# VHH binders against 5'-methylthioadenosine/S-adenosylhomocysteine nucleosidase (mtnN): the designs that were tried, part 17

Target 1, 252 residues: 5'-methylthioadenosine/S-adenosylhomocysteine nucleosidase (mtnN), of Buchnera aphidicola subsp. Baizongia pistaciae (q89aq7)
Amino acid sequence: MKKEIKKNYRIGIIAALQQEVQILFNKLKNYKINKISNITFYIGNIHNIHVVLAKSGVGKVFSGITCALLLQKYKVKFIINIGSAGSLNKNLKPGSIIIPTNVCYHDVNLTAFGYSIGQIKNCPKTFLSNTLMLKLTEKYLFENKIKYQKKLMISGDIFIDTCEKKSLLKKRFPKAIAVDMEAAAIAHVCYQFNIPILIIKSISDSSDINAADNFKYFINLASKNSSLVTINVLQTLFKNTKNILFDNNNRC
Key: E = the ipSAE of ESMFold2; O = the ipSAE of OpenDDE; V2 = 0.75 times the mean of E and O plus 0.25 times the DockQ between their complexes.

## First folded at step 7 (VHH; framework vhh_enristomig)

Design p2 (from g15 with T97R; at its last look DockQ between E and O 0.01; V2 from the best seeds 0.00; counts 0 for: pae O 8.3 > 2, placed apart)
Fold by OpenDDE, look of step 7:
Structure p2 (fold): chain B 252 residues (1-252), chain A 122 residues (1-122)
Amino acid sequence: as target 1 above (252 residues)
Amino acid sequence: EVQLLESGGGEVQPGGSLRLSCAASGFTFSSYYISWYRQAPGKQREWVSTITSGGSTNYAESVKGRFTISRDNAKNTLYLQMSSLRAEDTAVYYCARHYDLSSGEYYDFDYWGQGTLVTVKP
């Protein structure tokens, strides 16, 4: 079902880590800060765009709670998940941009009941990113000669830091290009509330034995790249449009 | 090691004033956003005020016009001047450092002090 989104609607932006939200925070004007438990919300404007920026914390539960609060408490009409991810593709290096077309859990298995690996009961196999926003993002990336990939991303409450873990994921999800700990949970919440989602991530590590060290080294780069793309996409979106139509179908 | 140490708390009468300090060490103080938070008994911790590295300030609605946040970079100290204090201002006050991208740290949350107690009673 398609919905019209007005220019004055609030956009929720979610990232797990302070590094990942900091650049956007620095750009916020007339901002307020609210903290609910371990979740921090930054309410303000970026270039006259109403934004609620949220630092969720790591993992499915924190990100899920954060997204639900954005939707219900702050009444955001669109969700953007930003931040870092581990690479599952040899062509994705630290700092590379990914805009997943869809996302699913890698740590969910209900196959005993006839579901696909990664599929939650009564949910689609994967959750879809918003097509319109993906196209807009692609246009921006293309015009600015920024390389990117758009395929399946997978999420779970496991930091991937061994070749064995990585290999298992690639075996189960051969089309997946990246892994994180939050995106699927956020998308799941968006699906439940019929809210469109866009995911913009940058690679922080290679999801192997060096993942932890690489993450520490490249988290700033990944955070920067993800944030900059996000800011520019938002500017492009709102610069020349009064209203935007979003498809709320977040499933496949 | 990053350290924040609050001081200046105490008992004050309604309508009174109090000045809190937060001494910072272990990092380049001038490069960071710094905030005050407070937690009243039985309530959640709430944001009070923030000052940017550039000196811009922001306040919670509940304290606007009464509280003033400032910083002395030469002394690595954050301040909160509180005036027209009310009973509802009673809380433990915390200073917190925001993340700086230049720090290279991977840890994802702000650093917090131990807090200083402010009690507003007749």
Scores: ipSAE 0.009, ipTM 0.286, lowest interface PAE 8.3, mean pLDDT 89
Fold by ESMFold2, look of step 7:
Structure p2 (fold): chain B 252 residues (1-252), chain A 122 residues (1-122)
Amino acid sequence: as target 1 above (252 residues)
Amino acid sequence: EVQLLESGGGEVQPGGSLRLSCAASGFTFSSYYISWYRQAPGKQREWVSTITSGGSTNYAESVKGRFTISRDNAKNTLYLQMSSLRAEDTAVYYCARHYDLSSGEYYDFDYWGQGTLVTVKP
């Protein structure tokens, strides 16, 4: 019945690094740990929602494998990608919250075959975040007076740490406000399996000559902010799931 | 009301020293990462140094070894000790608070001071 959907609802949460998963892991209740190769999965509950939390490792391949395993082995119905990102926008200081509306690769170029830069064959120009979950997240942020930015984020297997690399990305992707190394790959997998995705990132650096040092010192702050938004989104989701099921029961 | 007030700027000769201060009020100063930024004429505002809530520090490569960031949590004050100053250090210096959701203080994350001018004479 309808209540069984609520009872068995599973959400997969992916971050690349231990710092990025630690706060969510600390909130996980009645958990068990599975390892597949070097990927660790924590299966438990946060706010009465079944969650599979995964530390994927850095980059497109690690995050893509992890996402596929979440979808096929653990039967996850929704993916949340969290963690840190580099800023491409001077108005985004470390600690700022990003909830991208869409993502694409910055290191894919099939323009010789008529595709847009960053576009993979047989895929859309950008991968979209789930609109309903994005609106739910925005409601939480607005009600709590938490500032954030939405827009394009781009991903690639390059840590952006020079003015030249940053400038090139801003030229090729003028709408992009942030860059990471995982989100587009995770969104790509979700697209292939028709699974909704939400992306919640916090800025750890400005993608310039100081990026590596900024990252080392701001990763804990960025991870904290990304995790706290995620925890509250899960709580909001649990409340809205109850309301949806209540509405259905009252209509019958 | 969050407030950040920079002071201590002025004119110095090359190789000289200055100490900048940033007086903070309206929030739990000790719980936040605080940074110095600067903006030189004709350039974008750039990061200079950060001190974390735990007291760890980091510095832009251009100032490493010459500048020292510190904080006095009892006085709610951030400091930047600047030495071996060069002409390229001429800029308006700003302090800035970084957003931290764990603080329970969710009021707007783009707090900057008014800035203090540092001029290193040729």
Scores: ipSAE 0.429, ipTM 0.780, lowest interface PAE 3.1, mean pLDDT 87
ESMFold2 (binder alone), look of step 7: mean pLDDT 79; pTM 0.799

Design p3 (from g15 with D108Y; at its last look DockQ between E and O 0.88; V2 from the best seeds 0.00; counts 0 for: pae E 2.8 > 2, unsure alone 62.1 < 65)
Fold by OpenDDE, look of step 7:
Structure p3 (fold): chain B 252 residues (1-252), chain A 122 residues (1-122)
Amino acid sequence: as target 1 above (252 residues)
Amino acid sequence: EVQLLESGGGEVQPGGSLRLSCAASGFTFSSYYISWYRQAPGKQREWVSTITSGGSTNYAESVKGRFTISRDNAKNTLYLQMSSLRAEDTAVYYCATHYDLSSGEYYYFDYWGQGTLVTVKP
């Protein structure tokens, strides 16, 4: 289903941590701050683009609530999930960029009822990123000679910090290139409300025994890289364009 | 073209010391995070240490207190001073750069050097 987005539409940008939203926050103009429970919303403009930036907190529930509020309270028209992720691919090191094509849960198992691992009842096996937005992002990355990967990402309420955990995930999801704690929940909410989603992540750790240390050390770098890509993608999307037509393919 | 060239590997006795070097070229070395990794035989590549452009350092728990990462920006060279070496430190050691998009420079940083072998044995 194709939809049109106008320049006056609001874009929701969601990340879990303060570090992950800070750079975008610093770019916000004429902003207002609203706090709902433990979730902070920054309403403003980035390069004349209406943005609602949200710091959700960590995990599926916080990110899900945050996304729902962005959609229902702030009436955003599409969602960008940014921030950090753990690597499940040897070629992805801290700072690397990923733009997942799809995302699913790694901590969901309804196989007893005939569903695929990671699949929620009455949902697709994976939630899809918006194809148009991915292409535009790829164009930017390509033009700037930034290497990236676009494959499956998986999410769950588990911080992956052991080789055993990592190995299990890789066994269950051999195509997955990264893991986080929020993206699938956000995508699920977007699916439920029929809103397109783009995911832009940077790697913070290797999802192994060193994951915690790496995360602490590289979170700023990952946040920076994810944010800068996002800013430039937004510029690319809206520069010299009044309206953008996109496919709401979350349900495909 | 980005190039990383590791050197300084060799055989050393347990408790010994060794200094590795990584010569970098093809990019503004001073602007990027740079790391050491290692891969032991039959094991996965593991992170060892990183130094930021600002000189901040971080280490894997297994090497803390024994290894010291440093850089000479004028020489475009990364160093790893290893002390109190152990058998489990035996590995091929690799230098690796990290993206920092704030630098304004865009390169393919998916490059790994050939590595340098460190063997710790009696």
Scores: ipSAE 0.647, ipTM 0.848, lowest interface PAE 0.9, mean pLDDT 91
Fold by ESMFold2, look of step 7:
Structure p3 (fold): chain B 252 residues (1-252), chain A 122 residues (1-122)
Amino acid sequence: as target 1 above (252 residues)
Amino acid sequence: EVQLLESGGGEVQPGGSLRLSCAASGFTFSSYYISWYRQAPGKQREWVSTITSGGSTNYAESVKGRFTISRDNAKNTLYLQMSSLRAEDTAVYYCATHYDLSSGEYYYFDYWGQGTLVTVKP
C-alpha cells in the first residue's frame, strides 16, 4: 500500500511587502503571528493546507534569510514566491500573470572565471521552478481562460526604472520577460536545500521611466492577481491530495 | 467578441483641447481597470492614465493636471479629456484593459484598440 500524504505537510509562501501577502493572510484560519527582526511569519491553514506565510522585506538578503528560516525553523517542504514584477516584454501590461520556468540573477558577473552572466559558482546557469506545480498552475489558468507568460525572470537588488537599464538587461538576458528583486535569491536557497519552488508574479510596471509611479498604483492589483492564482493553486492541490505530490527529493 | 474602439482624435493648436472616447464591448466593462496609452512617431508606446473599476484615477507625470480620465459604465465607454495640449502630446492614443481577478471574472484578455490620432501642430 502506498502512503498517501505526509502527516505535517507545510507550504511556505513568501513575498517582500505587506500588500503582497495581505490577501493570503486574510484567508488564513487558526493563525498565529511570529516576528523575527523585521520578518513576519503567519502560521495557519488555507483550504486545509498547512501554510507559513512570510513577509520578508525587499531584496536578495532579506528574502534569502526568510526562505532559510521557512525551511529550517518551520520545516516547510515547498516554497511559493508571490508578488509583483517589472515587465521586460512590451506585451505584458500591469496585471499580467507570470509563472517563470526558471530564474537567475542579473547583478552577478563571474564571467572572468568562465561562468555565464548571472551564474554563481557551483550553481546551475538558472534555477528551475518545480515542473509538477507549474503544470498544475497552468491547468488552472487554462481552464479559467487566464493568459500568462512562462519564461525566464531575472532578479537583482536594483529597481529598474530607466529605459537605459531596461535595454541593458534585455541585451544581456534576451530570454527574460520580467524582473524583480527576490525570486532568484529565494530559488537559490531552495536549490541549496533541495526544496521545490513555484513562482507566481503579476506585473506592476514596465521597468521604464514611469516604473515607480506605476508600481505605487498597480502594486495592489498585481498583489491581488498573484495571490488569487496562488489561492486557487492551493485549492486544486487540496482536492488532489490522494498521494504525495512532492517531497524533499522530488523535483519533477 | 471583445472590442475596444477609440475615437475623437484630430488636429488641434497648442493649448487646445480634445476629448477621446473608447467604446468597449464583449465583456463586463465595469469590472476592469482601463488605461490610455500613446505612441508618438518613432517612440515606444507609453502609459498615459488609468482608471480603476472603482473610479480611482492615476496619471503619468507628463500629463498630470492637463488630462482627465473618466468612465461611463452604463455606456461601456472610457474617456480622456485633454487640455493645454502641447506638441509632445502628438501620438496615436490607444485604450487597453488591465485584468483584475478580484472582479469576480476569471477571464484575462490582452486587447488594444486600433488607436485614434491626435496631432498638435507645433
Scores: ipSAE 0.425, ipTM 0.748, lowest interface PAE 2.8, mean pLDDT 86
ESMFold2 (binder alone), look of step 7: mean pLDDT 78; pTM 0.789

Design p4 (from g15 with L101I S102L S103T; at its last look DockQ between E and O 0.01; V2 from the best seeds 0.00; counts 0 for: pae O 15.4 > 2, unsure alone 63.7 < 65, placed apart)
Fold by OpenDDE, look of step 7:
Structure p4 (fold): chain B 252 residues (1-252), chain A 122 residues (1-122)
Amino acid sequence: as target 1 above (252 residues)
Amino acid sequence: EVQLLESGGGEVQPGGSLRLSCAASGFTFSSYYISWYRQAPGKQREWVSTITSGGSTNYAESVKGRFTISRDNAKNTLYLQMSSLRAEDTAVYYCATHYDILTGEYYDFDYWGQGTLVTVKP
């Protein structure tokens, strides 16, 4: 079944850190701020697009809670996860754009019960990004000559800051190109509630011994790049179309 | 009470096919993953395949490409289609679910059926 998203629907945009949401926040008009525990919600409009921007905090639980609140409290109909990620691919440098096709946990292991590594009980092996939104994003990136990669991203409650950790992840997930701490959790919630998701990340570090320092140095760049892509994609999406139909393929 | 009842076992020649069934009751079948295990004589029970509530499947390497797990939620039934059967596939096959009787959400408890015997011989 195709799900229709009307132009007047709210879009949820979620990132973990203040730096990652700040650029979008600066674009918000007629905004209200609401805080729930350690989560900040910015309700407003970006170029006549209804947006709820959320700073979730770091990790699976905060991002999961935030996403659930966006869906149930604010009734958003589409989720965009933005922000930074660590690189698992030599071709991805700080500031590079990734739009993952799918995402899974790297810190989940139920193999003892016959699940694939990274697979949650009663869930698919990976959570899928919305195909239509990916295509729209790719079109934008292509037209603007922005290099990007679209492959598997993995998430877990571990900051990857050693070569050993990185190597282990690459061994377990050889197709993964980036790692973060939130995307899989958000996608999982979206899957559970049958809501389409798009992930737009930019690289902040190389997930090695220098990861912490590089992150501090490049977080602003990554935040900027992911945000700019997001803003333009949203504008493109809603500029010429009243209603957008999405396939429910994210549940596959 | 969780109940699992396997059926469909029997004798088959090498290269043959067989379909096993597992009838489930006592829990919301559609909400849980279900697995097949097997135990050969003198060997430990081994995992064969699992299917999630969402239809995602996983297989042991020894049966990959030959066996297909599926489910019918309307009938509360799990299936195992076996093809290209080999002598080493001879075993009692068990249906199992991982179920938490306290919460209904976790996998701390294993429930097993009585099993169905599959014998592959010339």
Scores: ipSAE 0.000, ipTM 0.215, lowest interface PAE 15.4, mean pLDDT 88
Fold by ESMFold2, look of step 7:
Structure p4 (fold): chain B 252 residues (1-252), chain A 122 residues (1-122)
Amino acid sequence: as target 1 above (252 residues)
Amino acid sequence: EVQLLESGGGEVQPGGSLRLSCAASGFTFSSYYISWYRQAPGKQREWVSTITSGGSTNYAESVKGRFTISRDNAKNTLYLQMSSLRAEDTAVYYCATHYDILTGEYYDFDYWGQGTLVTVKP
């Protein structure tokens, strides 16, 4: 028999596109589907963990709304953001795994008011991923000889598809290795609600003139890689003690 | 050890044709997306074309309609058929693989071989 976690511990998993959620959806057992506007929620179990999987749509607003609904309607206690990202570094080819330690916006500029580029007022410079879940994920990746990067990722409502845009982002955010359109918004919502987040992405393009074509052809590979890492992290969490419930985001 | 060896480069006149090969060893070639990249002197390496494990293809806009990528999984070989060559195609050409978690072994994404030089005479 499948076993529920001793507590009703719900994990919310968010991605923007169907391709990015499909593998997790295929693993979902005893599921129900709920749609709110254009946002789809799949409620069920993966390896005896209660999961609410959400297809949010692209961009900061869609992902922010979806995250808030996961927290308030479905009462999830941990968020995992998965999907694809564009590379800002030469060493990250399509398929590469990214486990960001922190994220921030690249399309926010309040420097006229004394904040750092990318910083929202009354928020930290970057939003942090949960430390315990990062260590758990790194242990899995290391033990399986899976190479990964755990640096800064940046988010904004711009698909980066020219050398000019890419170069500007690398100048403004020299520590950033990847860019997407959702992660910082999701992390921002998690910060406001004091909910831990883990971000697992895979590269789909190089953020250059060929980015749209790369994305079209690599999205399935990137989605597979991010989803399968996530499934294995869930298995590791199920087998171990549930100490993650004692470590909210920003409390380490 | 994973190895991808490029060959078939050479000198060619504008408008000419050339076929590049990439011999693969040390991994399950048929399971991977494989790509061609190129690097002209003094320029950054750029993506040229990709073929998936299932045979689906994609091309950079600059080569679309002129280059054809293909693979022979029985021979562990990737090909690039180049036609209507232009001076701007002059570069060292490299093949590379993309990580796929189902392989059970991560291919080093930092690896680049010697490549094969294509020179299109002015």
Scores: ipSAE 0.295, ipTM 0.700, lowest interface PAE 4.6, mean pLDDT 86
ESMFold2 (binder alone), look of step 7: mean pLDDT 79; pTM 0.791

Design p5 (from g15 with S102T S103G G104S; at its last look DockQ between E and O 0.78; V2 from the best seeds 0.00; counts 0 for: pae E 3.0 > 2, unsure alone 62.9 < 65)
Fold by ESMFold2, look of step 7:
Structure p5 (fold): chain B 252 residues (1-252), chain A 122 residues (1-122)
Amino acid sequence: as target 1 above (252 residues)
Amino acid sequence: EVQLLESGGGEVQPGGSLRLSCAASGFTFSSYYISWYRQAPGKQREWVSTITSGGSTNYAESVKGRFTISRDNAKNTLYLQMSSLRAEDTAVYYCATHYDLTGSEYYDFDYWGQGTLVTVKP
């Protein structure tokens, strides 16, 4: 009984848009739907893993609120952020897989007060993804010969769609390979509550003058790829779950 | 193994036309998004056009109204019909696929061929 309870810890999965959650929703069994404001929660099971899937809406505030609700109302013990991202790396085409090791804001500048560009006061320079879940995800990708990038991603409330904006971000964040509008806020909430996070994104555009049109045509491909990686990570968790993986005092 | 072979490049005067082809093999061509990219000397590779598995097309602003992407799934061939060519269209043109993780079959979608050179005379 006790072992089954620990094995059934809830995982929160969050993305901004319906396209980004739809494939996971289609896999959800015995689900209930709950709406709080404009945020939709789907509570059920994927491969016998208890999940709360959330469609947050776009941007830092919506994703931050959604993450806090997942942690406090639904008592999830692990967060997975999925969806699409714009590329800042010339070798990343739409559909490419990104599993960021760390994230930070690109629209925060407190350097006048001695902080690093993108750093919020009293926070680390970047928010880290959970190391064990990164390794698990990498194992799946490696075993299936799926190439991916594992580097910095940056977030802000700006859709990057010009050469000028892209160039500025690459100058300020030379290690960043991708940009989105949610991940750093979600990671920030997870940091505050000591909850592990995994981020799985797929490229939908190149953050340039063509970005909005590329996003329109590639969002379904990017959503499919990020969702399928996530489903396989969940399957791996179910097959390899140890009770201590999600204990309060033994975070991965 | 995945292979994409570009052809049909050449020299052309400003305002001229060319038709590029991309012969595909080693994967189920009809199931995938396919794009044209180009790389001018000293520049980064840039996106030109995409055709989805469902046949929807999209174009970079710089080529809209001048280029037409199409595919022939029976011949596993992607095309780019270029017209009203300009000096800034001079580049090596590449076709490329996009990762799609549907199913259990995995292909090398990070492949880049030699491309085909299009030169628009000054």
Scores: ipSAE 0.416, ipTM 0.753, lowest interface PAE 3.0, mean pLDDT 87
Fold by OpenDDE, look of step 7:
Parts: C-alpha cells; sequence; structure tokens
Structure p5 (fold): chain B 252 residues (1-252), chain A 122 residues (1-122)
C-alpha cells in the first residue's frame, strides 16, 4: 500500500530521552510545547518541515503511548524513531549508525501458541521500516562516506548490561545487530495504524558489563549522530519534492 | 587514509606499570572521540577507556583507578598509562576512533589498529 504525503504534512519524531531530542529541539522554529501524561511534545518546523518532536520516556509503554498520540492527536503521517541503541555486533561501536530494516520484540514469547519468538498475536514476525525512506537514508550515508548497518534490531523493556543477557539475545536473534527499549513498540503502533516508520539509531554501548557506563558516556555522541543523520535525511527528502509517495510496507 | 598504530606493549610483572601509545593519522585527530579496547586470549574484545575531543574521560570498572587515558593533539597521539597491572590485564590492546558527525569531516572511523600485546606475569 502506497500513500502520497504532501510536503505540508507533519512528521513525528520520537526519542526516549532528553539528550536524544535536544539537538532537534534546538533546530525547531516557531515551536510550542505541550505535555500529555508526562510526555513532552514539541510542535514546530525544522527547515520548513512540519514536525512534532516527542520525548516519550523509556520503554515500550511510554513509546507506544507517545506514538499513538502523535498519530491520533497530532495527525502525523510519518514516524521517525531516533536515539541510542546497544550493540549486538562486534563491528558496531559507540557512535556507529544503524538504520534497521525491521524490528521485533525480544521480550515477547507466544511460542506456546505457535508464534515465533518476538511475535505478537495477529502481527508479523517483525515490523518493517519504510523501504523508500531507508533508500533515501542510505543514499545520504553513502554520499557522505558514513558506514552503517541495516539489519534487524530488537526491542524490549530490559536494559542489556551483562554478557549473559547479550548472549541469550544473540542466540535467539542471531541476525539482530542492536537492541533498544522502544523501537519495536513504536513500529507496532505504526503497523496498527498503517503509518510508515523509519528508525535511525546510533550505538551508545556494547550491551555488556560496561553498558551502563558506556551509555552514560556516549549517549551524547549517539544522540548527536542520530539527530544529524535525521536532520539531513529530512532535508534531502523535502529539498526538491512537493509530494512524497510512501509505501506502507510495514503492512505488506 | 585513517591509520592507527599502537605501541608500548610488552611483558611486565604484576603491580608494574606500562604506557601505551597510539599514533593516529589521516583525520583531524583533535576532533574525535578515541578509545582503547583490549582482547584477552579466548575472550571477546572489551572496552577499556575513552577520551573525548574535549578531554573528558571514561573507564571500564575493571581499570578505574589504575589506568589513565590521555591525548596529545599536537602529536596526534593517544596514550594509556597503566599502573598496578594484574594478570587479567594481559591482552592485545587496540586503539579505535568513533563517529562524530558534528564536525565537517565524514569518514569511516571503524578502524582498528594492529594492536599491541601486554603480558602481565611473574
Amino acid sequence: as target 1 above (252 residues)
Amino acid sequence: EVQLLESGGGEVQPGGSLRLSCAASGFTFSSYYISWYRQAPGKQREWVSTITSGGSTNYAESVKGRFTISRDNAKNTLYLQMSSLRAEDTAVYYCATHYDLTGSEYYDFDYWGQGTLVTVKP
């Protein structure tokens, strides 16, 4: 299913933490702030692009609520999830960029009913990122000689800070390259409402015994990197286009 | 081309000290985060320490209070002063850069040096 999105449509941008939204907030013009249920929404423009920036808080429920509000209250037509993630790949170190092709839960298990690990009832095994936006993002990254990975990311309400936890995830999801606490929930909501999603993350930690320390130290770097990629992708997308056609492939 | 070259490794007794160096070239050294990693035999590579462009430092819990990371931007060199060395510090030590997209330079910073071996034994 494809949808035509006009340039004047709003884009929702979601991140969990203040550090992760701060850079975009600093670029926001003519903005107003609204708080709903302890979630902060920043409504404004970035380079003449209408955006609603949302600080969701950590975890599936906060991010899910935030996404639903963006879609229903603010009527955004596209969602971008930004911020930090833990690495599940030895080649991804703090600061590295990932643009996942798909995302699923790592803390969901309905196998007793015949579902795959991470799969929710009446949902696909994984939620897909928007193909068009991924391609646009890849183009930007390529042109700027920025290396990245674009494989599976997994999400759950668990901060991964031990080798044992990390190993278990890698065993269950051998193709996963990163882990966070929000992306799958956001993607799930997007799926439910038939809205396209793009995920742009930067690595903050290695999801091991040093994860907490690394996170605290690298969260700013990761936030900067993910934000800058996002800003530039938006600029590229809207620079010469009046109308954009998105394929809602997350509902294939 | 980005290049990282580690040196200063060797054999040392427990409780001893050693200073590692990483010579960097091919990029604006002063603008980027740089880290030390290490890999012990039969173990996974682990993060040791990082220093920002601004000079802020962070350390793995296992080395806090014993190791000191520093940089000389004029020489494009990263250092790791190790003290009170332990057997478990035995590893190949690697220098690594991190992406920082705030600057004007866009490079692939997923580079690793060849490493330098540190052996702590009686």
Scores: ipSAE 0.456, ipTM 0.769, lowest interface PAE 1.2, mean pLDDT 91
ESMFold2 (binder alone), look of step 7: mean pLDDT 78; pTM 0.788

